# VHH binders against Interferon-induced very large GTPase 1 (GVINP1), part 8

Target 1, 242 residues: Interferon-induced very large GTPase 1 (GVINP1), of Homo sapiens (Human) (q7z2y8r1479to1720)
Amino acid sequence: DKRLFVLSILGLQSSGKSTVLNALFGLQFTVSAGKCTQGAYMQLLKVEETFTEELGFDFVLAVDTEGLRAPEHSNKSKDRDNELVTFVIGLANLTLINIFGENPSEMQDILQIVVQAFLRMKQVKIFPSCLFVHQNVGEATATDQTMDGRRRLEQKLDEMAAIAAEQEQCLDVTCFSDVIRFDVNTHVYYFAHLWDGNPPMAPPNPRYSHNVQQLKSRILMTATQESRGNIMKISDVKSRVQ

## First folded at step 25 (VHH)

Design c21 (from n2 with E104S)
Fold by OpenDDE, last read:
Structure c21 (fold): chain B 242 residues (1-242), chain A 121 residues (1-121)
Amino acid sequence: as target 1 above (242 residues)
Amino acid sequence: QVQLVETGGGLVQPGGSLRLSCTASGFEFSYYGMHWVRQAPGKGLEWLSSISKSGGYTSYADSVKGRFTISRDNAKNTLYLQMNSLQPDDTAVYFCARGIFTDSSGRFDYWGQGTQVTVSS
């Protein structure tokens, strides 16, 4: 029975989710302009046998998901998004929450769903992890923006946690860190622009590559840590998908 | 940027020894298993050895087992290959490579420029 680490990504439609996954692990999810991911796509990665004992897993399952708040599903968008987010978070050991650009109201709604989903998982004694990826951060004010951005994000997540706690009648939850293990300084990654300048003639941004390596390291660390306690076996995945 | 720089290659006589080094930069070296591979003239890439992130686990190809030893110093971000009992068939360019996965993403995601090893009388 092989051990599986499940990595998933959530975010708004056309927010660059597939691009991030591809950059991280050399995956081949479709990133073409005008085409949106429908449903969920999965790629199974086999770990080198020499490394499996130290890592604690034999395979990584990368899950690319349909963009949230898709215009084509506007009438049923909230319920659909809620179902998808809950499903993905429940399935994964680690979920990347992808944020692109400024925090629009649509992203706030999704974050509320995310927080609620994590709280529900906690209630059933499932303890998945998450990392935030904030893409397309400007270079000029990156340091100041990142500090302020982190504070704002933390505050927002705490507020959302309080709301979720009230809805779920969880009296012991007052902040997001009560829902899951979370440190805004270590669980939030800011990515530079993918390109140095204006596409299509702009070269790749070296800072983006650096950011990818940093995130990849964090993912590996998290995967190793998570595997020590509650490793998912392939047989368990079948039960969760049902 | 991720960089791997191999050193230590040279000309040696049959039965001689060499120690190759690979210096890594641009990523957290201690989080990655590493590999040595080689490419002889007119031949494809040959895997030689792998070492886990901590160095606790190693593997070797049959062609080099008992003669080559892979090791690492994470504090120095350096990978090593001790090569003993070298034979003319060991003549090749040697590469250090990073890689965690074997399937769809490829076995190796980064490698250096390589170092030439020539075994000749």
Scores: ipSAE 0.875, ipTM 0.958, lowest interface PAE 0.4, mean pLDDT 91
Fold by ESMFold2, fold request of step 26:
Structure c21 (fold): chain B 242 residues (1-242), chain A 121 residues (1-121)
Amino acid sequence: as target 1 above (242 residues)
Amino acid sequence: QVQLVETGGGLVQPGGSLRLSCTASGFEFSYYGMHWVRQAPGKGLEWLSSISKSGGYTSYADSVKGRFTISRDNAKNTLYLQMNSLQPDDTAVYFCARGIFTDSSGRFDYWGQGTQVTVSS
């Protein structure tokens, strides 16, 4: 029956996650689909019929999450975040990992959760795709500085993969590329800050809009490539969320 | 930034023809299906035609079927609308638009500035 592409976005609370999602799909894209489980919101978007054969899917299921990890929360919040991330990554064809700013502790926390979730998917032979969206990195958007940023992210991902492999006793995993198909040079998108100055007096940043278009084009390309392989049907998704 | 610029409008006699062009920039034009829409004076927006990203699939509103032809040239980042057998009711501002989805209130996420087509003696 109808072919479905599932796109998810994960990130910390107040990380600009919803802003990216809304920019990708416009100002308003609410459909009849609603909340499926606690902490996750789903919106079903119907593709224009003229385009479906060339794109390879009839619907997009956009999965948005409540923000991960609030400051000063108990260990119960961490268990909830782990369960939510596992659900979202396990459901999605493509997951966007949204990172805002340069706080090392916040980056480590989100990357650790995400890497462990992908390792769990590998163990059950599920191989989802991911892209990283790193927002508001200041002057790190320059060509030479983004090369350094990519190297630092790859190193941190490799560190998290090694830690997760030790915890899960998977000694055949030593780096993040052992966990999923990943190329730090093509799977990381850097976004300029949204405003060209301090809001509310600052105008919108045209570079942010350009970054959104680059990401949207990559998402469409990825979705088309997935549809040539093993794309889910809507009936399959109902089974996975029940 | 995304920009769509329509040209080719003007005054034409009933039964005449015009070809509209829409030049796109700021995005990968060849990855997106495109649309033509129009707005007559004092009326709402009317969808006219859609074309898939390669140009291999097209669709038309009943009001223009057989008279209008949508096409594209991805090497030139340009969308076209050939309009034949024009009648006074075709008088409107014509826009090219981009949009992937049908069931959102924002069916089209980007619009051009529009080009005026006037069909009159």
Scores: ipSAE 0.592, ipTM 0.869, lowest interface PAE 1.2, mean pLDDT 78
Fold by ESMFold2, last read:
Structure c21 (fold): chain B 242 residues (1-242), chain A 121 residues (1-121)
Amino acid sequence: as target 1 above (242 residues)
Amino acid sequence: QVQLVETGGGLVQPGGSLRLSCTASGFEFSYYGMHWVRQAPGKGLEWLSSISKSGGYTSYADSVKGRFTISRDNAKNTLYLQMNSLQPDDTAVYFCARGIFTDSSGRFDYWGQGTQVTVSS
């Protein structure tokens, strides 16, 4: 019956994840979201009927998570975050991985969890799509292409894939592209700073708005391409989340 | 930056015709369905017509069906509204708009500054 495209976003707490969702879809999960499980919130967006046959879906299910925690010394289990991430990636047709700034330690922590989750999906022959959103980078990085930024991210993803492959004893995996279809040149979107200075006195950065439009168009293109091949019905998703 | 710029408005006699154009920039026009809406002075927005991203599907409000025709040229990033048999009640500011979701999810995420259409004699 009705066709559903599931979009998830993952990222650390305070990483601008909700700001990206608001800019993409006008979503404010705190007032209108339905919670389906601990740590995940969902909002159903109905597609205009005139467009549904050409887009290939009737609804978008936007899945937002509570921000992932930075690793902490207080013996909090990161197994909860790993389980949540694996569930959300397994549910979604497309997952946005939100990375804020260029702190290597925070980047490694989120990438390790995400890459492990994608490897687990590969092991059960589920191949979700993935786009990376790297926020709060220099304006030149966001608009003029950054070779060093893409190289560093690809290197980190490959490193995490190799670690995950050793842990899971998957000897046929040596890089991230062995885990999931990935091209660092087309699957990574860089966002300039949201503001051109310190809020609240700073105006919005026009390049951030441009970055949002590029990402939104890619999300629509990806959703349309996936709906041509393999897209769920609403009844299937209801069963999986209940 | 997303821009939608409407042109082609003006003064026309009852029974006359106008063709509106909307030039889009700042986004991939061919990925989005588009709409025409209007607002008479002191009134709310009235949806008139929608067209799918390729132009293969269209829809019209009852008030304009048979008189207005929506079309698009993706190579020119342009949306059109051909308006025939215009009546004084068609007097309004006409906007092109972008949006993929319904009113419950925010029907339009961008629209232009509008173009004035005045039907009188």
Scores: ipSAE 0.568, ipTM 0.858, lowest interface PAE 1.2, mean pLDDT 77
Fold by OpenDDE, fold request of step 26:
Structure c21 (fold): chain B 242 residues (1-242), chain A 121 residues (1-121)
Amino acid sequence: as target 1 above (242 residues)
Amino acid sequence: QVQLVETGGGLVQPGGSLRLSCTASGFEFSYYGMHWVRQAPGKGLEWLSSISKSGGYTSYADSVKGRFTISRDNAKNTLYLQMNSLQPDDTAVYFCARGIFTDSSGRFDYWGQGTQVTVSS
């Protein structure tokens, strides 16, 4: 019974989820413009045997998911996305919440669904971790813009938490940090645009690569930390999927 | 950007010794296990040795076991390979590589330009 660290990613359709996963671990999830991922795709990565003792896990299960609020599923009830998100978050030790751009409406949509799911997990005493990946953030070179962005995100998350708490009759939840362990300063990663300029002639943005390395380091740190607790076993995954 | 720079290669006589160094930058070195690999002319990449992120665990290929020693100094972001009792068939370009997974599609995600080791009388 091998030890698993389950990493999942959630986000709206065409938000660059698969690209992030691919960049992080050299994976081959389908990145197709115009075609959304259907359901959830999983790749099992075997950790080098020499490293397993210190890392605390033998495998990483990477889970790519269908884009949320996909137009292709517009006729499907909001319930489908909720179920999918709840399932994925419940399955994972760490979920990457991928946000693309600065569209307030899009941000609202993803945050509402995600916060609700985490609240549900809390209610059933599942305590997964999450990191936010905010992509295509303008020249965040100014510490000020990033700080403002963080503030806005935190406010929105708190707002969604309050709403969700009311809906679920959770009186002890007033902010997002009451739902899960969260610090906007350490749990949010801002990614530069993938390309340095306008495709198709633009080269890859070295800042994106740097951002990927930073995120990867955080993921590894989190994975190591999580493994010190109740590490997930392959058998546990089977139970959670059922 | 992630960089790995190998040094310490050279020409040595059979039975001689070399110590290779690999300086890492652009990532949290202490979070990653590291590897040494080599490529001889006309041959594929050969894994030689791995070391865990803290240095507490090591592994070696049978071809170098007992002769090569992998070590690291995380404070210096440096990986080492002590090579003793060198033989002509050890002639190759030596690379330090980063990699966590044993995936057939890419066991190593980064490696340096390599350092040439030539063992000849």
Scores: ipSAE 0.875, ipTM 0.958, lowest interface PAE 0.4, mean pLDDT 91
Fold by ESMFold2, fold request of step 26:
Structure c21 (fold): chain B 242 residues (1-242), chain A 121 residues (1-121)
Amino acid sequence: as target 1 above (242 residues)
Amino acid sequence: QVQLVETGGGLVQPGGSLRLSCTASGFEFSYYGMHWVRQAPGKGLEWLSSISKSGGYTSYADSVKGRFTISRDNAKNTLYLQMNSLQPDDTAVYFCARGIFTDSSGRFDYWGQGTQVTVSS
């Protein structure tokens, strides 16, 4: 009778993925301290009982993954990464796609794998939600620069969708919005530098902390919206039978 | 920056009442359930009460049930604790706290500096 919301995070190796996950859950998500991620790591988080009715779930299953490797490292790593991504996207209600910095090659690597995985989910009629987290953007945090960054990301996603559609022979897919529900203006969160200066003496960047709170609130809203539909459907059916 | 600021503590006689306030900033207050906790001299943190994000659901520790009432005003980003029939063993520093989950070493992800409540005749 327990309700479960599944959240996963994907990203390349050394992309700060575990740092974002720890920041989102504070000290409650301690698996990232003194431990390493290996394949898919899962942590079950029990929701305070007083909140469960309004949130619509009793537990959160947080799925952290080992970092994806760039395809040029080996063909065996590419097959393993594809299997891992397909598994965690298929498991999750919401998937966070973590991108670090502005390296074009690293961005294309993660987007290629992710878009192919979402296309596979579409083919089996699974429609998971996703949010993009773009970390350490530097000078691109200004409004005009983030609008240009959003345009470039949308263009790249559409490019990857077209390539994946040709490879899978999906005639009804020409852009990323054909694969999943996506709005580049509301589904992409930009994070500033974690440190305001050079480690180890630098304090945490206040802008990064603010970005974390915005994302956490969006995750809670998304989880509540998806769970509310389930609760109301069950209540409606039982009411009509009684 | 997430900030929680408690006010309303002080000295009160046994059987007396106090109302604590907690003003929140740096996050969307209306999206989060909230808690009151306390720390008595020489003891660890004790959970007292929780309230859901809309205020529609509340819970209380047995030690305060019937005497304390949690409430919130989302338009003012403020959490309240009405404390009645105070006893000397209610003497503690009282904190408001935010936290969704129950099962980690950091159950509360943010809390304030606290406000001292002293019950003494």
Scores: ipSAE 0.592, ipTM 0.866, lowest interface PAE 1.2, mean pLDDT 76

Design c21 (from n2 with E104S)
Fold by ESMFold2, last read:
Structure c21 (fold): chain B 242 residues (1-242), chain A 121 residues (1-121)
Amino acid sequence: as target 1 above (242 residues)
Amino acid sequence: QVQLVETGGGLVQPGGSLRLSCTASGFEFSYYGMHWVRQAPGKGLEWLSSISKSGGYTSYADSVKGRFTISRDNAKNTLYLQMNSLQPDDTAVYFCARGIFTDSSGRFDYWGQGTQVTVSS
């Protein structure tokens, strides 16, 4: 039976998700017929047979969503985004959460939805993994600002976890690390600006290319580790989407 | 910046042997399976061999099976191709390449500059 590693990416509309997916896997999402569900697009990538035994999987299922809408307080758009995020996180072995720039309201909206979804997965004893991809951070973010940004992200995640725990009436959750395994120092990947300078005269930023290789290697390592533990079969994925 | 640099090509008589090397940088070499491919004059690319990330699994094209041996040394970030019993139709530029997924036009995401192998009288 064929083994499947499911990778999802989430982010706001126009947040550069497609750029990251193309850089990681050369994906140009031509949605295969019959693979679209609930605003999610799926593409199946077959692993070279020579590599499958050491990697621990035969296929990667890449799940991309149409972008989450701009931050709104309306219950209708929030409910749909909550349903989509919960489905995608529940399906995936690893979810990439794409954050573009440093707009506080956009960051809060997506983090709130994501934290609630992971809390729901914990309640049904599903334990997916998560990595954050924070794009377009300032070049003056040197070690001190990057460390400060990690601390602020952790604080925001803990705040969202406490709010979600009250809403879901889960009293044993007080911080984000109670919801899923998370280390802000190793689960957050920062991507430089795509261009090094002012377009159109600027060359592509070589730091962006380096960030892509770091993330790709982490995804492969995570996928190999998941294959030793809770690897899904294709039949398990079909059951989840029923 | 991913870099793959091939060396070890040259001129050899029919029936001779060569050993190619490929030095990798800019990525974690031990996390990736690798390939050798070649391009004969005026021809397209031909896949020759693949090796898994630890070296525990290998595969070969029928045209080179039994004559070529792929290996790797992860401590030196180096991929090797031992070529024995070379024939004139093995004349080509040889490339090392990286790629995880099968795809007709996108199978390899990086390859090097190549090294020329010429098998002649």
Scores: ipSAE 0.608, ipTM 0.872, lowest interface PAE 1.2, mean pLDDT 77
Fold by OpenDDE, fold request of step 26:
Structure c21 (fold): chain B 242 residues (1-242), chain A 121 residues (1-121)
Amino acid sequence: as target 1 above (242 residues)
Amino acid sequence: QVQLVETGGGLVQPGGSLRLSCTASGFEFSYYGMHWVRQAPGKGLEWLSSISKSGGYTSYADSVKGRFTISRDNAKNTLYLQMNSLQPDDTAVYFCARGIFTDSSGRFDYWGQGTQVTVSS
């Protein structure tokens, strides 16, 4: 029974989530806006045998997901999204929450669903980890903008946590950090735009590559840490999917 | 950007020794297992050795086992390959490579420009 680290990514449709996942591990998930991922797509990555003992896992299961709030889905789309997010978060050791842009409405939607799902996991004593990937944030070079962005995100997460807590009758939850281990300074990654300028003539943005490497390092660190505890086995995944 | 720079190659006589170095930058070196590979003229890429992120575990190809030793210094972001008892068949460009997974589509995600090793009398 092989050890499995499950990495998932969630985000709104066309938020660039598949691109991030592909860049992280050289995967081939569909990235085009016209060919939306339906449901969840999984790729199994075998770890080098020489590295498995120190890493603590034999495989990484990368899970790409359908974009949330896809217009193609009618009013029943919300329920579907909730189910999908709950499933994905429940399955994963680590979930990447991908946010694109600074649209407050979109951000609120995804955060609400995600926070609710994490709260539900807490209730059933599942404690997955999460990292936020915030893409296409203005020239993140301004320390002030990043700090303000983090503060805003934290506030929104706390608000969503409070709402979710009320809905689920969890009186002990007042902020997002009560739901899961979370530090806005260490669990949020800001990504530059993929391109340096306007495609198709724009070259790749080296900052994006740098951001990917930073995130990858964090993922590896998290994976190693998680493996020291209750590591998921392939047999466990089978039972959860059924 | 991720960079791997190999050094230490050169011309040596059969039976000689070389120590290759690979300096890594642009990523957290200590989080990654590393590899040495080589490519001889007219041949494909050959895996030689791997080392875990801490250096606690190593593996070798049969072709170099007992002659080559892989090591690393994480404080210096450097990977090493000690090559002893070199033979003419060891003539190749040597690369250090990063890679965690064995997937055929990309066992190695980054590698350097390589360093030439020539073993000749």
Scores: ipSAE 0.871, ipTM 0.957, lowest interface PAE 0.4, mean pLDDT 91
Fold by OpenDDE, last read:
Structure c21 (fold): chain B 242 residues (1-242), chain A 121 residues (1-121)
Amino acid sequence: as target 1 above (242 residues)
Amino acid sequence: QVQLVETGGGLVQPGGSLRLSCTASGFEFSYYGMHWVRQAPGKGLEWLSSISKSGGYTSYADSVKGRFTISRDNAKNTLYLQMNSLQPDDTAVYFCARGIFTDSSGRFDYWGQGTQVTVSS
């Protein structure tokens, strides 16, 4: 029975989820204009045998998901998105929450769903980790913008946590950090644009590459840490999916 | 940007020794297992050795086992390959490579430009 680290990514439709996963681990999730991921797609990555003892897992299961609020599924209920998010978060050791842009409404939607899902996990004593990936961050005043961005994100998360807590009658939850271990300074990664300019003429943005490497390092660190505790096995995944 | 730069190659006589170095930059070196691979003229890529992120675990191909030693210095972001008892069939371009996974998506995600090792009398 092999040890699994499950990495998932969530985000709105066309937020660049698959691109992030592909960039992180050389995965082959479909990234096509006009196409959307349907449901959840999984890729199993086998870890080098020489590395498994130190890492604590034998495989990484990468889970790509359909975009939330996908126009292609306009008749899809909000409940379906909630169910998907809950499922994905419940399955994963670590979930990447991918946010593209600064649309307040869109951000609120995804954060609400995500926070609700994490709260549900807490209620059933599942404590997955999460990292936020906020894409499309401008280069100007990067430090200040990131600080302000972090504050804003934290505030929104706390707001959503309070709302979710009220809905679920969880009196012990007042902020997002009460739901899961979360530090806005260490659990949020800001990504530059993928391209330095406008494609197809623009070259890849070195900063994006750097951001990817930083995130990858964090993921590996998290995976190693998580594996020291309760590591999932392949058999456990089957049981959770059923 | 992720960079791997191999050095230490050269011409050596059969039975001789070389020590290759690979300097890594652009990523957290200590978080990654590393590999040495080589490509001989007219041949495909051959895996030689792997080392875990801390250096605590190593593996070798049968072709180099007992002759080559992989090591690393994380403080210097450097990977090493000590090559002893070199033979003519060890002539190849040697690459250091980064890679965590062994699957169809690619065993190695980054590698350097390589360093030429020529073993000849």
Scores: ipSAE 0.876, ipTM 0.958, lowest interface PAE 0.4, mean pLDDT 91
Fold by ESMFold2, last read:
Structure c21 (fold): chain B 242 residues (1-242), chain A 121 residues (1-121)
Amino acid sequence: as target 1 above (242 residues)
Amino acid sequence: QVQLVETGGGLVQPGGSLRLSCTASGFEFSYYGMHWVRQAPGKGLEWLSSISKSGGYTSYADSVKGRFTISRDNAKNTLYLQMNSLQPDDTAVYFCARGIFTDSSGRFDYWGQGTQVTVSS
């Protein structure tokens, strides 16, 4: 059986999530009639056979989600989003959490769902890896500005972990690092604007391309490290998805 | 930015040899397998050879097996192609390329500008 590395990306609709996937792997998911479809979408990428033994996997399964938050839907939409996120995080070896801009309400909602899902995985002894991709944060570009952003994200993650721990009655969890292996300084990637200026007159931003290369290299390093342990086979994923 | 710069091309006689080099920058070279590809005048791209990230595994197209040898030096961020027994139909622009996947839109994600190899009397 062939070895599979599963990579997922989570985030709000229209948050630049598919642009990151395209930049990383040349992926474009079809969206019929301009509608954003609900659910999880998967694309299987075959690794060049010359590389598979040293990388430790034969395929990458890229998992994309749309419709995490539908403004006109109530409790049913949030329950579906919670179940979808839990499924996607539980399936993936590595999950990218995509955050666009600095809207505190949207950030809190996404982080709460994600932290809850990781806590549920911990309870069933599944320990997926996580990286955060924070887009559209390059306008101030000063190192002290990004350090403030890391501090704020870490504080929010810890707050959400404490809330989730109470909700799941898991009292040995007080911060996000109790839930999953996480270091805010090495697990958060900041992306500049895609365009340098206002489109259509603006060229693509070269800092965005650089950020993509940094993230891609980290993903490959993580995948190689995961493959030294116990990596899934395609047959395992079929059972898990069914 | 990712940059791949090929050198070592030129004019050689049939039966001659050349060694191509490709210097990589803008990414962690030791994390990626690499390829050599060529394009003859008026033809499409032809894959020639691949090498794994450590250099421990290599593969070759049938058209170049036994004549070409791919190698790399990760300390120098450099990929090499030793070309022996060159013939006129080896005349092409030679590119080094980066790529992890075999899918049509993702086999090679970065290319150099290429270096011209011309084999003629």
Scores: ipSAE 0.588, ipTM 0.861, lowest interface PAE 1.2, mean pLDDT 77
Fold by OpenDDE, look of step 25:
Structure c21 (fold): chain B 242 residues (1-242), chain A 121 residues (1-121)
Amino acid sequence: as target 1 above (242 residues)
Amino acid sequence: QVQLVETGGGLVQPGGSLRLSCTASGFEFSYYGMHWVRQAPGKGLEWLSSISKSGGYTSYADSVKGRFTISRDNAKNTLYLQMNSLQPDDTAVYFCARGIFTDSSGRFDYWGQGTQVTVSS
């Protein structure tokens, strides 16, 4: 029975989820060129045997997911999204929340679903982690803009937490950090554009690569930490999926 | 960007010793297991040794076991390969590589440019 660290990603349709996963681990999830991920796709990464004892896990399961708020599912999208998000968050040790651009309305809906899912997990004594990845952030976004962005995100998450708390009758929850361990300064990553300019002629953006490495480091750190506490076995994952 | 730079290669007599170094940059070195591999002329890539992120665990190919020693200094972002009792068959380009995972396509995600080691009388 091997030890498994489960990494999942959630985000809007065509928000670059698969691209991030691919870049992180050299995976081959289908990136949206007219084809949307349907459901959840999983890739299993085997850890080098020499490293398993220190890392505390034998495999990483990367879970790519269908984009949220997919237009093709407009009528049933909310319920489906809720189910998907809850399932994915429940399955994962760490979930990447992928944000592409700033669409306030779409972001709000997703954040609400995400926060509710984490709150539900807390209620059943499951404590997954999350990281936010904000993609397609311009280079010109001064440190100040990112700070403001973080503040806004934190405020929004806190608002969503309050709403979720009311809905779930959790009186002890007043902010998002009451739901899960979260620090907006350390759990939010801003990614540059994948390309330096407009594809197909644009070269890859070195900053994007750098951002990927930073995120990967955080993921590995988190995985190591999680392995010391609540490491899942493959058998456990199977049980959770059922 | 991720960069691995090997140094320390050269010409050595049979029975001699060399110490290779690999300097890493562009990522958190201490979070990654590292590897040494080599490619001899006309031959495929050969795995030599691996070392865990802390250096606490090491592995070696049978071909170099007892002669080569892998080590690392995380404070210096440097990987080392001490090569003793070198033989002509050890002649190759030596690469350091990063990698935590093993898959069908490869065990490593980044490579250096390599350093030439020639063992000849």
Scores: ipSAE 0.828, ipTM 0.934, lowest interface PAE 0.5, mean pLDDT 90

